# VHH binders against Type II restriction enzyme BgcI specificity subunit S.BcgI (bcgIB), part 16

Target 1, 341 residues: Type II restriction enzyme BgcI specificity subunit S.BcgI (bcgIB), of Heyndrickxia coagulans (Weizmannia coagulans) (q07606)
Amino acid sequence: MNNLIKYSTFLISDLFDVVIGKTIDGNKAQRNENGTPYITRKATRNGFEFMIDGEKEKLYSGKLPVITIGNETSKPFVQEFHFFTGTKVNICIPKLDLNRNHLLYITTMIENATKMFSYSYTINSTRLKSLKILLPIKGEEPDWDYMNTYISKILSNMEKNFDVQQNDGVSDLRSLKDLSWSQFKMDEIFSINSGVRLTKADMKPGNIPFIGATDSNNGITEFTSSTNASFDGNVLGVNYNGSVVENFYHPYKAVFSDDVKRLKLKNYPNNKHVLLFMKVVILQQKVKYAYGYKFNATRMKEQIILLPTKADGTPDYEFMEQYMMRMENKVVGRTTEKEAD
Key: E = the ipSAE of ESMFold2; O = the ipSAE of OpenDDE; V2 = 0.75 times the mean of E and O plus 0.25 times the DockQ between their complexes.

## First folded at step 4 (VHH)

Design b42b (from b42 with T52R L104F; framework vhh_nb_b201; at its last look DockQ between E and O 0.01; V2 from the best seeds 0.00; counts 0 for: pae E 21.7 > 2, unsure alone 63.5 < 65, placed apart)
Fold by OpenDDE, look of step 4:
Structure b42b (fold): chain B 341 residues (1-341), chain A 127 residues (1-127)
Amino acid sequence: as target 1 above (341 residues)
Amino acid sequence: QVQLQESGGGLVQAGGSLRLSCAASGFTFSDYAMGWYRQAPGKEREFVATIRSGGYTYYADSVKGRFTISRDNAKNTVYLQMNSLKPEDTAVYYCAKDTSGEYFWDYLSGTEYFDYWGQGTQVTVSS
């Protein structure tokens, strides 16, 4: 695809039939591990609550896959199985024959469009129908092939860099509360390098992830064959524009926009676990910048962060690494012990 | 050594109430979030509630409005007040200790990370 991708607005009602799920009261629902998925307004786990037996009349048994959206959370999820619903769950049924990848792309765009919604201002079926989302187009129609390819690439990259079977050796069992913490300037801890401006017009299609100042998809906004001085990997990308303070670890090689800073450790080898620890530490500062205080390059360098320290006052990188290994092992352990949703 | 001991379980009729207790030892209790899990026969262990060191509480949707988690740091004890009990609440209830001092939230499971559990206490709710 050598052509510049253009976007246009589409109404949800143009793309989907929106219906309200028939409500099953979760408190009265009969749980059955061999039953049917019960989808609720949850903002996590793809809306999945538990498996249940329910009345046939309340089962969504229509076209699949679909998108479910809780009114209160406004979180869209792709459903690939027939399911029951709790209260205030919208079901978006594609008018066209869309696959999972298409819907995954659309869910991302829905999330972007619904950022203004909160518990005080919830999305209902009427509002959802009138919701406008941005989609890539070929001519005047959504570019379904682009969306499919885009999602496929993201998933492929994720699979390459994610080892579900990883079991890290752990020797440090201290908790965060067991440690001494000290203040450090980010510039003391990180080498901070800028991304490089690369416009969509200058981008050629390819397989290299382009990292923008987004809060989703691990920062990946495009795939390109165009490289520049920002080409880098095993780095923490931190947004200082757009979704400010949001950051993602990139074990793979990527190109970074000028709205993203590349952070590498100065006094410790770059590695997944320490940088993921740092990710969380940096995110603690997000609230500071939520009310109009701008997060720029200068402020980033001078930003104070709190880190675990050794007795000599230096950051305890070994602890950070071990801690994240433990966390990873916990997640992996839970995933392997639980039935896949 | 971390030790957690649950008590207060038993048989109760639907609509009834129970209060579970968990006595903790072997760590600085006040510094850690505590939680409750439950496991019904033939089912996976599921999250019920958590209380952080600062008093923040979070509940599974299935128990929200009916269960209340609380703690007494002076007694190194966490409690689970269970009201309006249902047959579906029948399970072994486990007390849990936070693994790292309530720093990380599991977004996939929607709970804190726990690494220690008690032996559990049986709760049976009859119809």
Scores: ipSAE 0.000, ipTM 0.193, lowest interface PAE 14.5, mean pLDDT 84
Fold by ESMFold2, look of step 4:
Structure b42b (fold): chain B 341 residues (1-341), chain A 127 residues (1-127)
Amino acid sequence: as target 1 above (341 residues)
Amino acid sequence: QVQLQESGGGLVQAGGSLRLSCAASGFTFSDYAMGWYRQAPGKEREFVATIRSGGYTYYADSVKGRFTISRDNAKNTVYLQMNSLKPEDTAVYYCAKDTSGEYFWDYLSGTEYFDYWGQGTQVTVSS
């Protein structure tokens, strides 16, 4: 399959109308939790700051979805709801009727294109319009169906897991406060495997997700046909560098940067729900590493986490699985309302 | 119980070819990655090739372009086609099964991820 996909470059201005958002100054924005998203040029949290009230004349109320990208940060995000903007936020409005998956693919390719310049590269509306991105093609046109199908497959595990894995047989309803907890070293719980360096210069375009040390886009920074010894799936990817301690579950196969460690359970079958429980307990360590400590492989192996235990003192993986199934079922609203104690 | 049985080893002249086979039983073969390792006398086992359940292959640098790993899920068999053999390829070759159902490897310490090994088949390449 990779040898069947052709690629070509496209100008942003050929695919998008690029406008700058009408600025609301964040220091003067009226916060309202029932208001409208306030999108800035920040490089995290999908550009989102908080909800505001604003003058309707400043609202981006046009076609959706769109891409926002801040001048100095050059981080593209997909927006699916109408929003207000802060200073120097570009809005890329598709000329065609594109969906979220198309734009998600494109945001990755925008990031790739901007990384090929110096670290001082600043996007403004003029530079953004002239930016070229690499996209798969069918004939001479972008292969929109290919991009959609690829992203849909990557992301649909979580969405379809809510539908398909919705489990009306949840049998363990204990509250977290009613459990015994014990300390465990992460090396005791996980096989911790390094990623492998694959530089942008060595990557070839393709449809395999490349997982980097980011805090967004489920860890995906590139799509490539290049593979290496890190090619793996059904793992928890935990950032070693970059956005340290951030972590994502990857049911699909991907290639992993040397900045991301792949974690699998040692003493229980690898399982979406248990790994999502582990994601939460690992994230509890983020404050420690915000002080400039690196979460390198040695520290990761030695890191203590707290887990619920069975009477014999071993981790209660069955409870962790059941608990996360309960939480997943609550989100989709298809389960009996059972009391957690 | 899991059983792995290698065959196809032997003595061959440099530049020659051999095809190794590994017959597997006692598990759902199509769900697991399979690999080949080799061990020369007095050396540690070293990675040769792996093939994942979905057919993705990976090779050690020393054998790329000369060796080909393949699998036949209908016959529960993994193969290693070895071409352009060199005296340095002389070793006992082992078939191995991954514990997790999809091969991943830490190529700094990857042998710990294989839970079952065959008895090995000797390959000797004369100069």
Scores: ipSAE 0.000, ipTM 0.098, lowest interface PAE 21.7, mean pLDDT 75
ESMFold2 (binder alone), look of step 4: mean pLDDT 81; pTM 0.832

Design b42c (from b42 with G101P L108M; framework vhh_nb_b201; at its last look DockQ between E and O 0.08; V2 from the best seeds 0.00; counts 0 for: pae E 16.4 > 2, unsure alone 64.8 < 65, grease 28.1 > 24.2, placed apart)
Fold by ESMFold2, look of step 4:
Structure b42c (fold): chain B 341 residues (1-341), chain A 127 residues (1-127)
Amino acid sequence: as target 1 above (341 residues)
Amino acid sequence: QVQLQESGGGLVQAGGSLRLSCAASGFTFSDYAMGWYRQAPGKEREFVATITSGGYTYYADSVKGRFTISRDNAKNTVYLQMNSLKPEDTAVYYCAKDTSPEYLWDYMSGTEYFDYWGQGTQVTVSS
């Protein structure tokens, strides 16, 4: 009834011109919050360090979007704005006019392919150019329409949720400062379900997102047709061992790495807006784990989060829902009209 | 347009105290978590303290018991009281606005951290 999607390998050098960014030394970088992004080898925050002033000759001012990938970290990020680079940052410039969605798909395939490198070996420009990635094909060529449609479908699921929220009335306008707040263990609020290990060798190409413990791309590290007991949707995925405490809402069905826990509400119907509120509350804990505090299964259940409460001391889920509906409406309003400076 | 302006830095002897302030504008201050980070030359930026919109506070282990973060929503200002200062506390201190709720709407872009930063204020602790 449906055609099977076929896949083939492609060299990075066949798809991209790979260049090394012109280095600005971090010690000499002139910080300016109104300046231009400074992209480094770091594996977090999309490679972003801070904003700088720099010499025009060192600016990457070419085609956009592009992919940046640092030698030692091997983490690919999509860049949609011109930028300066630190030491040993590769810039992959597509040979075709590819859009953000194409590059997001490709970054997941690069991430999968580079898992073979140990920390002791760097990915240099030569190794990057010879790197092979799996892409869906039409004939012998990459199926760019399929890749774009697939990513667009994920994004459109979010847009459908926005449309629903635009039509819903918002009745609770209380400020966060007007609320009572109490501490709760995560185990009191959520059922916490483990992901299931799925090795690269066991993955087959497909259209199901595979969720790993990353801080980018909504947690997507691969697209697969393989499923296991972690196949689930309408959940909050919370990183356990990787980029700890980072978390993403997954309205769609996905397969989850054993490094990511799936969270569902115990005492309220699973609701996009409550889960998005919870995402923020959980993320408030991120900073303590960035400094070496160990986050294990027992400590996730015992992790304290702060939630708004009703007079009887129970979580105010209706407020959380209404608050996030308000925030979603505010974002939609911004996207339909120009913002003044 | 979000603006964060730090003040109160300077030179102080070990064991002394400083109070940093960060005046905020261009957003509904009471709806956002605020934080302090610091960066010494040649080091990565490191977490110091955060305070949620509801007043919950959290500190790096290296400053617990010595530093206190607070906020005044009427003045749109976040503070860092730094006591018992050590030479290791020498750094540029940055005020930061949490990206929530703007962060909540941006789930495919990969931006999950504090989004807006001040210029920073230098704190130098002499031995």
Scores: ipSAE 0.000, ipTM 0.111, lowest interface PAE 16.4, mean pLDDT 75
Fold by OpenDDE, look of step 4:
Structure b42c (fold): chain B 341 residues (1-341), chain A 127 residues (1-127)
Amino acid sequence: as target 1 above (341 residues)
Amino acid sequence: QVQLQESGGGLVQAGGSLRLSCAASGFTFSDYAMGWYRQAPGKEREFVATITSGGYTYYADSVKGRFTISRDNAKNTVYLQMNSLKPEDTAVYYCAKDTSPEYLWDYMSGTEYFDYWGQGTQVTVSS
């Protein structure tokens, strides 16, 4: 990966057949946990809403994997199972035999290309077809091997330190609505440490993830053998430049750019579940900074976040942990059930 | 397929009591919050009560102290005990299921929690 990779522009329509999913009204959908994924224009959860029974005629049962893109969110997701769609969902069907890794790479590039789109300027099927994305090339063609290898490395590094299939014990069954929430300064909750500047010129190729201020690939922008004072793991990396407020949990050891702050809990053992909870909490602040309000290091420390609290007014870390464990179990359970069918 | 079937409705005199039941199927009942709504003629559907997966309960002010929501996970059933009924309580009562398992981002986004409904059961309270 040390070689200068050349990029070229490709039209989505050159790479994909783009079709509009047949619409199922979610309000009328027959829900069934043992049914088929119902994919909507949701910006999260890979577009997944719930499982449904639907008319066979409305089922996407074509080539897999594909990319779905909601018109309003412009968020691309890789789908690996047949699915039903809500309204205004585009299905990008690869013209070539692309695997999941290829599509994951492409989704990142789509997101980059669509950053200019807002709720007021949405990507429709026509615009999507004409969307130009940058891809690495070998000669004049996309470098599929590079893309595959790149994503494989990212996933491999993540998997080494993060077991997504674990079944965690749950004892707290309170819902978010059951809780009292209080305001906390981020500096009260987190030890906040800076990354260190490491330029591409100074970066040597290696296997250590380098975390930049990106909004994709769990923040990983490069792999390096170069380490510095930012070398850290089991930490939440939060962007204060670039894709501001975006943040990722890193169970693995990584090097962090100077545009990323490393957050660790001050008054609770640093735990992936709590940090993942915090990830979502912090992301709720993104809208605040969307309209030109600068998210800098100083403001980060003073940023107020809303957290579940105990009766004594302290953050309820135990709840956060248990809640995320429940969520993880649910996601894993759903995946395993579908794989078994 | 998700199914919600209400029962227990009927005609009752003011001051009387009814117990509604909602039998649920087609999903992992214990993982979802359940609720009761009601709709009177010419009025919008309104919230009555909810019970979370953890058993915490919430009530509309109009029914607080009079109604009790409960659940039996073993029977996949949610109940609404209605005491001290008033003519104003006359409505079709609907059982509701949480739209999806509870997710942090859904909560924080302010999404509605209930969107799957039974057919309803008529409750009429005479003066």
Scores: ipSAE 0.007, ipTM 0.244, lowest interface PAE 10.0, mean pLDDT 83
ESMFold2 (binder alone), look of step 4: mean pLDDT 81; pTM 0.827

Design e20a (from e20 with E102Q T110E; framework vhh_etentamig_d1; at its last look DockQ between E and O 0.01; V2 from the best seeds 0.00; counts 0 for: pae E 4.9 > 2, grease 24.6 > 24.2, placed apart)
Fold by OpenDDE, look of step 4:
Structure e20a (fold): chain B 341 residues (1-341), chain A 126 residues (1-126)
Amino acid sequence: as target 1 above (341 residues)
Amino acid sequence: EVQLLESGGGLVQPGGSLRLSCAASGFTFSSYAMSWVRQAPGKGPEWVSGISGSGGSTYYADSVKGRFTISRDNSKNTLYLQMNSLRAEDTAVYYCARVETQFDYLGYTEEYFDYRGQGTLVTVSS
């Protein structure tokens, strides 16, 4: 009997003390790699800008973890470390002893609650306090155990799929400037398949990522147990509605909304590195569509992209792969160095 | 829904007087400090005057001290600005704004305007 999880509405102010950030003149902040995280209203990287040396008096050194929300971005992030923050950042301090998983769940619900508001809805402190979010309940109280378990499961699944990428063997050291580039139509390079419409009402909770036309979270908007003809993996999902041209590589199996096209290579084996290369190539076309040109399926097929080419005029997939391997190695190397520090 | 509606603006000669009103709804009016702010053409917003929730405390920008009087009638949910001895420099759109007070993470109080009306135009011209 799939115990239907009941949800109830809670005010942010009931769950959190909301305080505002103080203005740190970012220009006066000295960057120091061994310093303290500077969190801003940035919509990415968990709000993180850089490490700084700041005035001790301005450090948030209160209860952790907390949620930070930029006024303009309305993007919530869980912070687990003491931090400096700039102007127009809300700090949500849990009234209860909540852990990271609880807050991660809540951030998702905050995002869902704010999506209902038009792009023009800025969350100021007052609005944030009055924001209502849906949470699972046990009786009349939030079901904290459920939330924790739910997030734990998601994270566990992610970790299992996180293959510690071994340093890829790089044999091609050519630069992008050393290559010949040619124009190709997207339909020459990709098989393009549509997602399938799946409404929230028809969606059952589960562990399968649902890919929507979003510009964040690798395109994942929901997790579902519902599958359909769009169920696919090792594919590049490209938005043609919503956040148009935004795209994400999905090594895992996922369900795709009707607003997302699934792209696979026609003449080369689908792999992470080549598709990630293609991701960047496709993103370069985003400017074209920013000025009101509608990105639809037909236009997508006919979209011209520039690709490295071999002497015979064919795309140089091997180069793309090697290039992305190099990039990955660089990123991994940087991460390992920071962890060693 | 919080609503603020300004009225009373118009054309007035230098040295003249106007009384602005702001009708508030959608919240407990007496619980909030209120302010008048103005924006002149080509200039940024300027704070003009403030009043506490009870009306017991009033504040003025130096530019309007002695000329303007802020008041409120909590029974009518209305904010007022009596403007005397008007000058050309007072020409602006005047906004009624609700003042929200919050605490920063250091425990200090910060005030900001969380709602404002559509404004009323005051033109001082000979």
Scores: ipSAE 0.050, ipTM 0.377, lowest interface PAE 3.2, mean pLDDT 87
Fold by ESMFold2, look of step 4:
Structure e20a (fold): chain B 341 residues (1-341), chain A 126 residues (1-126)
Amino acid sequence: as target 1 above (341 residues)
Amino acid sequence: EVQLLESGGGLVQPGGSLRLSCAASGFTFSSYAMSWVRQAPGKGPEWVSGISGSGGSTYYADSVKGRFTISRDNSKNTLYLQMNSLRAEDTAVYYCARVETQFDYLGYTEEYFDYRGQGTLVTVSS
């Protein structure tokens, strides 16, 4: 609806009852093309293996839709039909009556949260129940209507991108190798604003994210009701101390540590997709700052990044936005039963 | 149209050698890193070896290091895998794969195989 949507974090256990599916071992799963879906831990094809006959006592026959997520693979999928499960498949059953689009939104946020930790991060039921995800809010509650509308728009954009894959003419189908790239100082591209010191001793409890110079949890180190002049949203938060060069997009309003700079685009409206493109190009400089180097405010302003350019030599923000929308749409498509992975 | 055509597979005794080839067409071959990936009967795919677009850097899985050599001839648009000291465990279908790089939706780089060939079967048996 507007340029800035408020977010808060929610525990999975506050939104869902989490149970382990009653296992049918894969070597004992009797395939039957007219049977019931068999959902496993695999990271592709919505977790679906094939149709099986199974013992009725092992069928998940409860509330739908639900989210399945395997312990080792950590890939969440929305399930709209009753199913049997393989080994170590968690079933997240919404406490509220949520629809498919709500759950598709939530699966993307679960995947975002799990990828923050490392490629070796695994989920068990205990970790899943304590996992925090970011959701848009209206007041203090999740904004379910916003999530539904957002997914509906993404599905429409995915259909346009799908048509492009059928070789119809569309601009900006270019891969990264097909672009013209030029060097820019970060100061040319961003307004760079400091955070403001707020110590843990001075914080009062609350639900406003506090952004520190970490490499995890989307930069969130505390939740507070305390605010200061750094209170801001729809920005890229870039560490210049701590986990140097690491950076995160913050669509929500948050309070920022004096170790984190808030970056906004000078010559284009801030949005998630352009800023996530910028995240990558800034991270390309990380090796320069490995061990012992500081990314102080002066060096940040002078840091060179490479950006795609239009024919007139200026940054191609529209391409950057379109490109990251395409990448997001690929992930959303993997969470629907109507899309092949 | 990108095409990758593997050849050179066959039946070989343990300790023997084979040289696989992959003919590439439909793209600027020297612009892309390439990999060999294999899949043994009834098992999942396993990355074997990779080579930079120029051929200046080569990489190997531990299971084949010292026995296999990846190379390329950019003037002939051809990727090679020299396989020496073959073992029964090397029995697999071998695929030539093109490596592409993109940004993921979380704002990090990722590599993936955007094209692969139909594969060539290597059987190592007494």
Scores: ipSAE 0.145, ipTM 0.492, lowest interface PAE 4.9, mean pLDDT 79
ESMFold2 (binder alone), look of step 4: mean pLDDT 82; pTM 0.811

Design e20b (from e20 with T101Y E102K T110D; framework vhh_etentamig_d1; at its last look DockQ between E and O 0.02; V2 from the best seeds 0.00; counts 0 for: pae E 16.1 > 2, grease 24.9 > 24.2, placed apart)
Fold by OpenDDE, look of step 4:
Structure e20b (fold): chain B 341 residues (1-341), chain A 126 residues (1-126)
Amino acid sequence: as target 1 above (341 residues)
Amino acid sequence: EVQLLESGGGLVQPGGSLRLSCAASGFTFSSYAMSWVRQAPGKGPEWVSGISGSGGSTYYADSVKGRFTISRDNSKNTLYLQMNSLRAEDTAVYYCARVEYKFDYLGYTDEYFDYRGQGTLVTVSS
């Protein structure tokens, strides 16, 4: 008997105390790798910008975990550490003792609730407080156990598929601050190729990932046995329709929709680490297009990006690679430490 | 101190050609995209052309596409604009401008011209 889970609506203000972050001038903030996370309105990386030293008075040092929501991005993220933030970030503090899994579930429901609003919908604190989200219920109360179990299962499944990668050899220890950065046009750095239109009606079931213009699941929207001229791998897929500017690295072979551009490096071998670096660089441009500026193929090609450069003015691909290796090692290290704990 | 100095302007007949130069100093020239902007009398500034830091990529306003060519010599810290098939409507003060990124607490938000020269006057008249 598929016990139909019942859902009910809850106000954010019923579940959370919503406070606005204290203003920290990001331009004045000193980056420190050993500092405190600076959480911004970023729609990616869990809102994380960089580690900073800041005034203690501006630190969120309250109850954890919490959800942060940027006003313009409307993307919710679970924060598990104390952090600095700004006035354009809402901090949702649970009224109950909720764990990370509960909040992860809630973030999904918040996203679903906000998607119903036009792309122009800005969530301020007032609107956020009045936002209604759907939650599973047991009786009249949220079913916290269900939410926890649900998320736990998802995470467990993800962990099973996570091959602990061996630490990459790192030889470059320079920080981003230590580098010279130069401006490049996208078409100077990348060969940009279009995807191909493939409708659901034309798709046959299969095991080949189909990459659509989505902002989740590494861009995978379907699996198909149908291939076309877009069949490609070891490529950065960048959305120019739908979830504009969102992009994902695809080490595997995939089919790409006509709403996704395939980016490959022109002057350096395509590889995971450099392309992942580029992913982040490209994502930084998302804000530019959030305010109604259409991201089309032409504009994509003309988009200027900042890249680390060598003394000769060429992009420092080696640095990018090494930097991402370091980042990967850090993430792996954290994961292994948590497992040991 | 960042300095941009335009030169090469003058009077030219319709259909004629002119080459503008911009000497840059006070910054790593090759690290910055550069642009030409022009302002005609009684009109607002108009973007004309841009070039990436390395010079590998160029872009043009529709109004000058096919007629103007932007280039740079990073070894000389100089930006160029070759203007061919000049028209009366090309009459303006031409500025070279350094392209910079605007950052806020969200990161990179936009590009803008943080420095420009004093300009050089181009007059196209019969």
Scores: ipSAE 0.000, ipTM 0.226, lowest interface PAE 14.3, mean pLDDT 84
Fold by ESMFold2, look of step 4:
Structure e20b (fold): chain B 341 residues (1-341), chain A 126 residues (1-126)
Amino acid sequence: as target 1 above (341 residues)
Amino acid sequence: EVQLLESGGGLVQPGGSLRLSCAASGFTFSSYAMSWVRQAPGKGPEWVSGISGSGGSTYYADSVKGRFTISRDNSKNTLYLQMNSLRAEDTAVYYCARVEYKFDYLGYTDEYFDYRGQGTLVTVSS
């Protein structure tokens, strides 16, 4: 699909200078309704507490707009006015002349990335500088015009078409950090089925994707007319050789190498969004794996993953679906814009 | 291309110390988080420690906390592992590994090791 918008990763420290704000302690902050905004690491209300009088030397008086993001809360907010900061507030100062909409797009990408990497760890300046985010590109550079237009459309639609967005199948807006989480063995969640060996010598040419243990092309290494017992679709294919733990969602039918496991949900209908949520959750465990270590079926069944839960302690599959639909909707502009052409 | 060259392994007495180095080339070292991974004879690989691109955040397996210290010098493109209070069970080949993040077109992110070195052997025995 050459008509899709292309994406690439960018390091936060390549796009921003990241500094810690000069702290004013909240219990020493002198409230003044005519003063200056006091920004903390709150996860709501744009990080805003109240207006204060503060020491001019502690004012962030530099380039605007910027992104603030607090340690541990990991909620990025765009700030369009100068401000004082509370404890452990990071200020991401763009190296380029970026506008509000560019930063709103970037905050979405930061929030998603930090949630996926930091279940057990708080964010700090060092982790933030090392964070890679996915941005649309034109050539090899960020496509700033696309990001600006995308946000403009969303904001306009939210103001004028609020009910339409709510009817787009997304009603659950909870943040990942606000959920209950529990441990599950993968064999409680998935049926795990092996691929079947099909050598290149035994393949006949055709149009059926053959899925191998690679890190590219959605796992497709060949097209064949040969089938075997691994012929399957609507599954998550998980590698256990080569690119260890790499995995791809396959809505289409394909033939699977014996180096790739097919995973299906046991207790919920398979669907794209839940399986894409699972893809990330499984890979959050990969720091524990090394090159050359295989992820066989027995080891895979016993792997512990963390999932969001309902009040009764069971996995909240509907939340997982809603969350990933919400993420998809944030980037759908690239597909919608191509269909409108 | 990308190269990771471990050194500093050897024979050491229980309770002793060693310092491992990993020389990196072929990429912008400071832009990548790095890890140490070890493999004991006859056993599977075990993650030991990780460090952020700038060196400000460090992480350790429970088995080495308080004894090992990961660090990096981005001006020399070098990753280090200081190993103190060594025990017989620390005997392994130690590998330097580069952490990479994979994103897909929906903005989802994953971590994995995309390169590792050939390893350096650490033997702890009397």
Scores: ipSAE 0.000, ipTM 0.108, lowest interface PAE 16.1, mean pLDDT 76
ESMFold2 (binder alone), look of step 4: mean pLDDT 82; pTM 0.816

